# VHH binders against Triacylglycerol lipase 1 (LIP1), part 28

Target 1, 373 residues: Triacylglycerol lipase 1 (LIP1), of Arabidopsis thaliana (Mouse-ear cress) (q71dj5)
Amino acid sequence: SHLLHGSPVNSLCADLIHPANYSCTEHSIQTKDGYILALQRVASLGPRLQSGPPVLLQHGLFMAGDVWFLNSPKESLGFILADHGFDVWVGNVRGTRYSYGHVTLSDTDKEFWDWSWQDLAMYDLAEMIQYLYSISNSKIFLVGHSQGTIMSFAALTQPHVAEMVEAAALLCPISYLDHVTAPLVERMVFMHLDQMVVALGLHQINFRSDMLVKLVDSLCEGHMDCTDFLTSITGTNCCFNASKIEYYLDYEPHPSSVKNIRHLFQMIRKGTFAQYDYGYFKNLRTYGLSKPPEFILSHIPASLPMWMGYGGTDGLADVTDVEHTLAELPSSPELLYLEDYGHIDFVLGSSAKEDVYKHMIQFFRAKVKSSSW
Key: E = the ipSAE of ESMFold2; O = the ipSAE of OpenDDE; V2 = 0.75 times the mean of E and O plus 0.25 times the DockQ between their complexes.

## First folded at step 16 (VHH; framework vhh_etentamig_d1)

Design S2 (from R6 with W33Y; at its last look DockQ between E and O 0.45; V2 from the best seeds 0.41)
Fold by OpenDDE, look of step 16:
Parts: sequence; structure tokens; C-alpha cells
Structure S2 (fold): chain B 373 residues (1-373), chain A 120 residues (1-120)
Amino acid sequence: as target 1 above (373 residues)
Amino acid sequence: EVQLLESGGGLVQPGGSLRLSCAASGFTFSDYYMSWVRQAPGKGPEWVSGIDSSGDYTYYADSVKGRFTISRDNSKNTLYLQMNSLRAEDTAVYYCAKEGYTPWGEFDHRGQGTLVTVSS
């Protein structure tokens, strides 16, 4: 009998969903490597004739499931999908304030934070998909943003996962990062921020900590203009309501692991979509190879429908890298390119409903099999 | 009583165009999702297109995407389907179907249909 350590600080249902007058239930699942994850099931309270297909929302780095609900019900994808009758499921990966549990570890244990996005893909996302699939007895619609798309690409290379997915919509799709242009990200990589945080004895990245605030200040001091911090880390956003930043900061950002940041930096430096690089000797011990194995995008079934939304001012999901991803995929995804959209616009943009989500929903609806007549 | 009356069907050549109309009555038309469904001879019904109550969201089957356009005029209680670049495989009886408040419910009502024949 293992005692569960760590619990969600708050409930996403209570925080954002119920106050907006939507139905919400909390669910808990356990990953194979022992993490306890929170899922939320969201529905409109309006009249419904039938429950729609399941859709899983997968958030990006330093975010959680709350990001899908931070704007008004008319502007937030989570609410919009619910209003369209989807069976909306919200994923929260390990380390977020909503998924803070483990069967044997606590968040104060360094081992609790010994994971990267590959673990989020192979364990968290895989288990979420499996759970939804088992409950709905239906293939899942998958929505990912930023890191959520990294996880999705990686997970979908696994046949048993891909078989459970009906279609995928990827916002700011990332499998390659070597053409990142966000100034502060480049600076962090150049300065080896990952080594700095390790030197500080950190295992998690929590921007709510004084230590990391100081570190960020140090990066900005005399080196770059960090007045517009968001632009410096994501690129320019056109349709983001900056007046709501303080409100967003009540919920965001969420923690991640140092190892995850290191893995992302490896992607940037090496231009690869691969498992974590432990170095020559440990790679040999871990993988039986001197270099970490790559995730092969062509292993994603060509028959899996994909939709991608990406922007011209995205400092993280650069168009060049997106094109690289497209070149390696065996399918031809439906594409929405918005020249003026940045990284955050796709999830928090005030006009995203009209510019992005309408097209996504069209894509999903076209893939739903009509059985009622 | 809910009534749906389709019109606009006929014989057209491949590559031609037709516009279907559906006159709705007996319910608050502006409150409901509406769809077009078609059934070809010897085949099962196929969903073609849907539109939300406001007309803001439109949906299409892959088979008709880029060729068909669904629209509605709530002031006239009328649903439309503009069909362009028609193909032989588009030959079917087209039905106007009433959905619920969301596009995921069963069709509560449908019309008698209008026949579209695409032939050279």
C-alpha cells in the first residue's frame, strides 16, 4: 500500500469552470511511472441532445489545463468546444499545480522532477488518451499547444496510441526548435541557463520562486530589453489582451522540470526530435546507442487526420521548423497559417475564436462519423 | 408541427451548380443547428454539411469540402446549400435535417428530400 504524496493545490473545476457556469468533474489517473494526474471533464449546461465525441486538450510548457479557460466563454477554446457539444477533457501534466501527486515521491524529492517532455508524451499523454478511450469507447480528438504538440508528435509515433486518436489539431506545432527566434530563449540557451539552474541546486523550474525571478533579472540586466517579457520569450503576439496579464498571472505559469528545459535546449542546439541526450556513455547504457533515438515522424500513420495552426510571428514554432515537420510527416495536414499570429495568440488571443477555433472545429466535425439518422 | 421542405433539386451536368433551399416551420429555426444529409441509391445516408444556429460555424464532409457552401437566413427560416462543381457521385436525395442546440445530437426531423441528379 503506497501513500499518495502531493495533491492538487486547487481544483480547475472550482477555479475557472464552475464560476463560468459550466459542468465540470475532476478525475485522477496514475501513470506507469507513478504520477497522479488530474483530468477535468467539462460540459455546457445548455440543452444537449447527445454527448459529442471526446476531445483532449493538452497544454504547453509552464502552463496547465487552466490556460484553455482563462478568457471569456466566448473566447476560450475549452468553453467553445463544450458549447459545440464536444466531450471536453482537460489534461494536466505532471508538475503542474493540478497534477502534483506521486505514489511514492513528493514534490520536494529531486526524483519527482526527473522527467522531460518525452515522459510527458510516453506516460502522461498516453495514459490520458487510454483513459478517455476506455471511458468513451471512441477514438479521441486531440488538441495540443506548443509543448503539447511535441508530446503529441512523440506519442503518435506509437501505434497503440495512434489507434486511439481520431484526429489531431496542433496549435503552434513543434517537433523541431533549431530555428527559434525568441530573443530571451536564444539568450537563455546561449548562456546555458540549464547549467545555471543546476548550479543553483534546482530540480524544478518555478517562476513563482524568488530565485528564478532573480535569475531572469540577471539575464535581462544590461543584455536585452525585457520590458516586454512575453514578447521576449514567445515572439510578438497581435491579438493578445495585454491588459489581462495580471489576471493570467494569477494562474500561470506552472512549474516544469529542469530536465525538461534541458531536453528542450537539446532540441534547439542539435535540431533534433529525439529522446533525452544523457551523453555518450549514459546513452550507451540507457539506449544501447551513443546518440539518443529519434522520434520518427513518418511512423505516425498517414491515415491519421491532422490540422495545424501556426503563425508568422511565433518565436518558438518558427515557420522553417514547421515546414521541416511537414516534410517528414507521411500525411498532408490541413494548414491554417496566420501571418500576424504569435505563440500565445492561439490560446489566449481575443480573436482566436474567429481566426483559429472556427477552422479547427470545422476540421473535427468533418472527421466525425455520422451515425444518427 | 415541425416541417422541413426541401427544394432546388434537379438534373445537372458534371461541373454544374445547384442551390438547394429548405423552408422550416413549426419551431424556432434560429435556435437549432441544421444539417444537410444525402442518400444515394443503394447507399446509406451521408452527412454533407452543418451549420450552427447563428450561422457563424459551418461544417462540411470531406467529400464536399471546397465545393459546397451551407448558409442560413434566420429571418426567413430558410436553410441553403450551394453546390458547385457537381460530380456524378453527388447524385442523391438531399434532406434538410433538424438537429439540436449542438451539432452532435440525433436528427429530430428531416424533410421529404429533393433529388439531385448529376449526369452528362
Scores: ipSAE 0.167, ipTM 0.647, lowest interface PAE 1.9, mean pLDDT 91
Fold by ESMFold2, look of step 16:
Structure S2 (fold): chain B 373 residues (1-373), chain A 120 residues (1-120)
Amino acid sequence: as target 1 above (373 residues)
Amino acid sequence: EVQLLESGGGLVQPGGSLRLSCAASGFTFSDYYMSWVRQAPGKGPEWVSGIDSSGDYTYYADSVKGRFTISRDNSKNTLYLQMNSLRAEDTAVYYCAKEGYTPWGEFDHRGQGTLVTVSS
C-alpha cells in the first residue's frame, strides 16, 4: 500500500510471469542448514524454443527474483533469456519475501537472521546450483548481479561447485569494496551505522518497516542531500525509467540480515574479500585463526569462462575495485565496460537488452557451441 | 532437397584474408540458425562461428574471435565468413552447417566443404 509495502501478493509466477504469457513453475529446496528457498522455472511459450541449457539468475542485496522481470518482456533479462530458449531458473536467497521459511526457525527468531553473504554463497547458491545440475544432468550457466557476484566468486572457489558451472556472467562484479563512492553508503560506513542497528536490537534490515524508514529519514536531516536517494546509495543511473519507481517499490526492496550488512561494511572498511570477522578471540574459536580466512580468487578454475559487465558511474562496484578483482583472477574474463551505466541500469535499464544482454547471450551461446565440439 | 554449397577457399599466406560463401537452397533460409564448422587434416570437426536467423546475434569460438566475422544475406540465401589475420592453424576444410528447427538443436545438414590452406 501507500502506507506500507508488504510482500507481493501470490507468487512471482502469478504476479509477474504468467501475466506476461510465459511458462512458470514454483519450486523449493531445503538448504543443509535448514532454510527453505523458492526458485522459479521460466520458459517461453514459443513453438520452437525450449531446448537450451539451464541458466540460474542470482539477484543482489535487497533484491529478489522479481528484479529480473519488472520491465517488459523486451527489456527484462529473465524474459529475454527465456525467449532465446534458455531453461531459466530464478534463485531467491534466504530472508527475501519469497524465501522466508526454515525447518525449525521463524523469521521472528534472531537465529533466522544469523547469516551473511558467505552463507548465501556456501549454502543458498551452491545448493541451487547442485539442484539445477541434478535435474538437468548438465552444467549450468550462472548470472549474478551485485551481491550475487560476490556470492558467485566465493562459491566458485570450491571445486565441486565450479565443476557444475559451464560459464558465469557477472553484472557489476564485486569481490572488493574499498573504493565505494556512493555518498550515503560512505557516510553510513563512516558513522558505523551497522553498530547502531545492532544496538537497537535489530537482526534484519527491512526498508518497508516504520522503524527503518524513520532511521533513514534521520540520516538525511544533516549534511547529505537525500532528495535523490537512489543516486546516493548506488551512484548515477542513466537509463532506467524513473517514472516506474513506485511500481518497482511494490516488489523491491527485500529484507536482508543485519549480519550481512555488517559483513559488507567490513569489506568496505578493511578492503578484504574474506569470511566474517568475529573479532580476535571468536575468530580463533571459529576458524583457528586470529583473522578471518580470505577467499582466494585464484582458486577459481582458470578454465571457467567468465564474462563481466560493469559501469563507469556505478558507485558500488567501482571500476578500481573491479580492476583489482581482474588482477587476481586466474582467467581473463570477457569484458563489457559501459562508461555511462550505473549499478541499477544493468538490471532495470530500458536499453540493457542491446547494450548488455545481447553481448551476454552471445557469450553464452559461444560457450555452449565450443564445449560441444 | 536441402543443399549447401561452399566456395571461396584457397591458398593464402599467413596474415592474409579470405571470404567464404555458402549458397543455400531447399529450405526457408531465413528461419534457421547457421554455422561454420571446420576440420583440419587428421583432426575432428571444430565449430567456428554461428549466426541467428535474422543475423542480429553472432557468436564465435575463442580461437577465431576478433579475426573472423560471420554474416548472412537472407535475400540471397547466402551465408558468409570473413576470415582475417589467417594463421597456419586455420588450415582446414570449412563446412556450412544448417542447424535444426530449434535454436539449440544439432546440425541436420552440412555442405561438401571448401579447403582453406594457410601456408608460407
Scores: ipSAE 0.638, ipTM 0.880, lowest interface PAE 1.7, mean pLDDT 89
ESMFold2 (binder alone), look of step 16: mean pLDDT 82; pTM 0.840

Design S3 (from R6 with S35D; at its last look DockQ between E and O 0.72; V2 from the best seeds 0.00; counts 0 for: pae E 2.5 > 2)
Fold by OpenDDE, look of step 16:
Structure S3 (fold): chain B 373 residues (1-373), chain A 120 residues (1-120)
Amino acid sequence: as target 1 above (373 residues)
Amino acid sequence: EVQLLESGGGLVQPGGSLRLSCAASGFTFSDYWMDWVRQAPGKGPEWVSGIDSSGDYTYYADSVKGRFTISRDNSKNTLYLQMNSLRAEDTAVYYCAKEGYTPWGEFDHRGQGTLVTVSS
């Protein structure tokens, strides 16, 4: 069985940050559509009297803010940024074990799960950015991974959001998915797994649920080598410490919605960066158009500095799709290409500090120091 | 008293190289981030490069990235700037700057500077 049965983590500060001897405070914000989100503010302990600029970390699909702190303080981006004096903020999107609240809905309500990444972008990320901006009274640095980058691209097309962002660093940048190469993902799309889960009456995707074990098993029965599940869904990772998988599984994965998976599958099938496709008639009712509106990457301000890290063995953020994204952006992002890096290496790789994060931080510091002297 | 003394400046041709040094005293050098800043004639100051206390992290302005290398020897209380492929636009007085305890704070001290002139 590929189903995970680990216990949920209740507090990111208590479970991962405080034990590592870092300062951490829990914050809560409410989205416009009624979701209660958890943010953590992380800082290094010591005589430092002042915090640097705010940086918001946005996790990927089936992850939460904990992913930024699962390795040692010398290997985890969250801790590394704190050590560099950033005012580190950790975002947790709705549906994760840290952001499980709503003003009127419960997680047992199907309506609670009626969202996709576009809602994460337009509500969750937007509110997080606004909150940080209001507290710090300064533009924020934005870091996203995988789905976090999808959200970032979408949100940054909104002028009022982009105005609050100083610079963006995108790990495994995704706005297009039609060249995905991860074998299990392709298989899932081909088999219309999204329809299967809907047929089963599921509204959330929770890998800690027994029901999903059957689905995963069915995909692996005689048709696909699922021995290395991680490689099957993300592509090959060069620097991921497999010996720590059990530890990672204590925290990851986190739930997502069926609708979100459907939306991602739409991206894969159609090769578009667009709002959720409800079908012809519902699109007309919802959007006034037969097809869902696209997010226009060229609407991101050309003046917004961007940094992108991407890998040659990434089965999700394929180089062809990344190049498509770059072609549509009005700016020329600073690029870090690592031929041997995969999707998970950028967040959990043991060598990511040297190979990725130093370059990212240089990008941020150059921006700050050039303006502060 | 904190003292920063720059040296190594001079006249070089375009494409040439120089190595600047900054001798630090009056504080625990190994505890602080250090930077290079420059000011060209008639222009405002420009941040050039920074290095963390241990020397593990180095940062550069886009204008000098790939050409300049910052380093430090904590045993000698000395900061360095290797400048390669120098251009006319690199002409400036270069200052060694000490950061506060927080790397995001203002510089609390800087040297008198050393003049670098790049001219054919």
Scores: ipSAE 0.451, ipTM 0.765, lowest interface PAE 1.4, mean pLDDT 92
Fold by ESMFold2, look of step 16:
Structure S3 (fold): chain B 373 residues (1-373), chain A 120 residues (1-120)
Amino acid sequence: as target 1 above (373 residues)
Amino acid sequence: EVQLLESGGGLVQPGGSLRLSCAASGFTFSDYWMDWVRQAPGKGPEWVSGIDSSGDYTYYADSVKGRFTISRDNSKNTLYLQMNSLRAEDTAVYYCAKEGYTPWGEFDHRGQGTLVTVSS
């Protein structure tokens, strides 16, 4: 991998998108709390010159915008959307190798990593949506995967964000996580690995970190089969090309904060969809409440069209938790359930164009056409 | 000159079926996305369904999804709409519409329409 932290030497446009013969420009925004985020704007080079609606692609945990372009143009959602005339925008949250800068902090400062997915929702995603809305003067189509979906749910509870979104398509949607079945994730939550990482003085999670890899490996020696690490953290994936794993590892995984992992583990243990739990006294000082404020799914406008794709072998976005989310939403999203699909298959599956993306694109175009009359 | 000629309308009872056809001429049919639009008496136009140039992508208004099927035969320059489980509120004049060269533009042509009446 030749990706650099902070500011990339070779950009996502240069590494993956220009070589595939697509138009791509690099953009940046500065969040209100000082993080410098990279965005890419992608379009087909074909004769379709009228710009379609903007769509924002929001990646998941330990991913970045590269995930949408790692397969061929016929298989990758980012390219497929561009080929259908969407004005494709790619978001990269703070801490990824594309968005590694801050106006005053260095990535070696603990304060640089003092955030969780709630900050990604309230700052990164909300401000990316605002930026796109301001440039295009039109509502945004939003696509999220995994952590990108919990960010979307949280951001859409804010009326000013929701009014800028035309429709949302959520792949492997999460808001509740109390039925996670991925074996290594269950083990790490039971063993309080997140607390142990904090006790070691770590503030960022990088799977290439020698310390963290050895800690996880030692847990596996006890009672878990970690021969297939991906299956152990996501559940079974049927449908991506396993021969490409070495290629994918040139780009992924990307770093995240320890606080973010700890926040996700809190949700798994408590079955909550809430802000970070600092403990009784610090919650009082931070929130004015002894428990962290909940995100309330029914605050998402009932009028906002939603589409959701989820899989029967997904060990992270479990069907039971998806059903819990659906019960609390004020609307009835359009659903695509694929019994044999796992967590990664929705973004890297070799047949995902036909199985998943075709249905998402049909949903988006129907919303554009219906709203124009 | 672009021409779109709808046919297949008529009177049908609730729960019944009809198939609409649209014969296209005066342009390269296989290059363009096509749509069905309907207009009920005294109401504004309502988009019903659309299909891409190859027929690979189809999309539907919520009011008809699961009941209507759009298709095309590019070798015969013909667009179809299969309408099943018809309801009184489906009563309208149905128009075949051609999208412009770019798929996000307005419709640039429509036909004269075919009347569908759903009544007992």
Scores: ipSAE 0.471, ipTM 0.806, lowest interface PAE 2.5, mean pLDDT 89
ESMFold2 (binder alone), look of step 16: mean pLDDT 82; pTM 0.837

Design S4 (from R6 with S54R; at its last look DockQ between E and O 0.32; V2 from the best seeds 0.00; counts 0 for: pae E 3.7 > 2)
Fold by OpenDDE, look of step 16:
Structure S4 (fold): chain B 373 residues (1-373), chain A 120 residues (1-120)
Amino acid sequence: as target 1 above (373 residues)
Amino acid sequence: EVQLLESGGGLVQPGGSLRLSCAASGFTFSDYWMSWVRQAPGKGPEWVSGIDSRGDYTYYADSVKGRFTISRDNSKNTLYLQMNSLRAEDTAVYYCAKEGYTPWGEFDHRGQGTLVTVSS
């Protein structure tokens, strides 16, 4: 089997943060569409006079907030930011093992899974930002990875959200996906895996499901080399410690919705950064337009400082697509390009501290207001 | 009472080197981020370099990157700034600054400063 089987994790604070000797508190927020989301607040231990600037970490597809803490404290962005005195907040979007709550629905209800990344952007991320902003009474630093960046781009087109953000750091920035090069992803899109899973009656994508394992295996058999599953879905990673895969599998991956996968596939096929495409008639009914509305990147305030880290071997955030994103942004983000870095290297790379996070933190530092001299 | 005492400043020629020291007392030195800030005549203060409490992370202003090195010895309660390839524009009073909770912008205390003059 090419899919992962890991043990469920119920508490990020208890399982990863406290054992590393960091402070952690669990928080819960409710989205406008009824989902209950878990956030963790992380800090270094020691005498603290006041809270530092708030940083919200937003994970990617099939991940959760745990991904920011899976390496040592010296290698994991969550711990590193805490050590730098930031008020670190960890977001967990709906459907992850940390955010399975809803006011009326259960995770066994198909309606619970009727969402895509646009909902994650407009509800989950927006509510998280609002919550942090309310608590800290200060603008928020936003960090996103992969799908987290899709959500960030979409959310930041909303003026009321952008006003609450001090600066954004985007790892493997994605608003366009039509130049994806990850072999298995291309294969999945080509074979219309999204339709296959729908035909199987699935509403969620869970890599710990036997049914999905069989489906993915079928895609690999006789068609492509899936021996290195990670490389097949993300591209080559240079600095990922493969010896820790078993450990990572205890925590990752997390579930997502079938609708979300369909939406991502729409992005790949159409080369658009738009809302979910329901088809001609349902689009008319839902949007009043035959095509779904696009998220307009130029609506992100030009005054919003942005930092982007991206890699040359990233099979998902292809350089061509990143350049497309940059061309449409009204600002000039600070850029870190690493030729040998892949998609996972930016979040789990052993050398990411020096190669990536140091530069990110320098960027954030420059945006922190100097108090008194 | 928090005390920061800078030393090591002086007159040097362009291309020369200096090493600044800051002796800290009156607080647990190893618990706090420290920075160097400089102020040139007629100019506002400029952040130069910062270091975390353990010395694991160091940061530099673009103007001094590659030329200056910040370090600390917690056993001696001392902060250092090695300055190489000095330029005329590096002329300033250099201050040792104790950072607050948040790094790179909040200073609780600073020393009296030490003058660095780079001139032919």
Scores: ipSAE 0.253, ipTM 0.674, lowest interface PAE 2.1, mean pLDDT 91
Fold by ESMFold2, look of step 16:
Structure S4 (fold): chain B 373 residues (1-373), chain A 120 residues (1-120)
Amino acid sequence: as target 1 above (373 residues)
Amino acid sequence: EVQLLESGGGLVQPGGSLRLSCAASGFTFSDYWMSWVRQAPGKGPEWVSGIDSRGDYTYYADSVKGRFTISRDNSKNTLYLQMNSLRAEDTAVYYCAKEGYTPWGEFDHRGQGTLVTVSS
């Protein structure tokens, strides 16, 4: 009953990190608009003291910081970075089960859910980066996956954020989504599922709720063959251990807002990388423009080192959209293309240490060592 | 006491190749990350390449990436640098460097160096 009932949750440190014999401390920050976000600081207990640069891990949609620790210490990026001496920080955006607080609102208030990924970029991620920068007095290495990458692109267009970042590594990068190929996602956009959940009075998407489980079940039985549900929402994944899916469901998925889903559906339909489209009149009141402002990738500093890993079977970060993003960036990132890798393989793949993370760590290490002697 | 002894330097024409070696003693070589650092005449030191303790991870400065290959043989306590497609700008004294327990980017020992001269 993993989707119908929540599992017992202590804390990320207690559930996944301390049992693996790693150091972990729980932290909280407050965004400018009042959300209380959890962060974890992770370090190895090995013979060397932690002294490497801070690395912020930013998860994707319906995920949280647990994703970086769900496999063994030899396979999970969070543990692997700690073993290489990085000062590992784990971000958890608003609305996840780790970041479910607000200074005045509760999760039953509709106003608690009045945000999209643009707010995650401009408030959550920006505040996390500022916090790490203040504590460490050094620039941050940034890792994002999926939604964590569009948040990173948007935040890095702002000079005050970009100057706090030493380098970014982006897994399954997205900024444009007009070529998504995941069949269930295309079907849900065509059927205007985002409008239907608003009509039901929903403001959050929580797969552990009975109502959302019934809605997904209806879509699978009556409209699409969902015998391979994960493939239908992400594309083909070659390389994670599918027998562990029941275990992963003890931790994921995490909630997100309906407005965030609507924003992503706007991007799929319109092919835009822009702020939320409220419609003509509210756009004028909100932005002073009839259309939402675009995020401009060329505003990211050309001097900011970037590394990108992407897969040929990823049904969400489609190669066509990745190539569009690359064409608009002010400089060329270092690239890792893996023809057989899908969306989930980059975070849960059993061979991802050798196929992906080794290359990312080599990239980061070279940036640190270029100034050493 | 820690000893690092570089060898393999010399005079070579542009486009040529050299292989540098560094013999290590006085510490458990397989426990430490190692680097090559170079210093051109009249310039400050420049980090060139690094390798982790097992030889699984290799790192390169942008100026040498694709042309140089770092490796190690832990059974012989030896660090190597294969240098291909050499250019005049690669002319420098090359040092083998051992990472210590101090913060990232800090080295606690280096060798005496071996001179590489790239000229017609």
Scores: ipSAE 0.344, ipTM 0.732, lowest interface PAE 3.7, mean pLDDT 88
ESMFold2 (binder alone), look of step 16: mean pLDDT 83; pTM 0.850

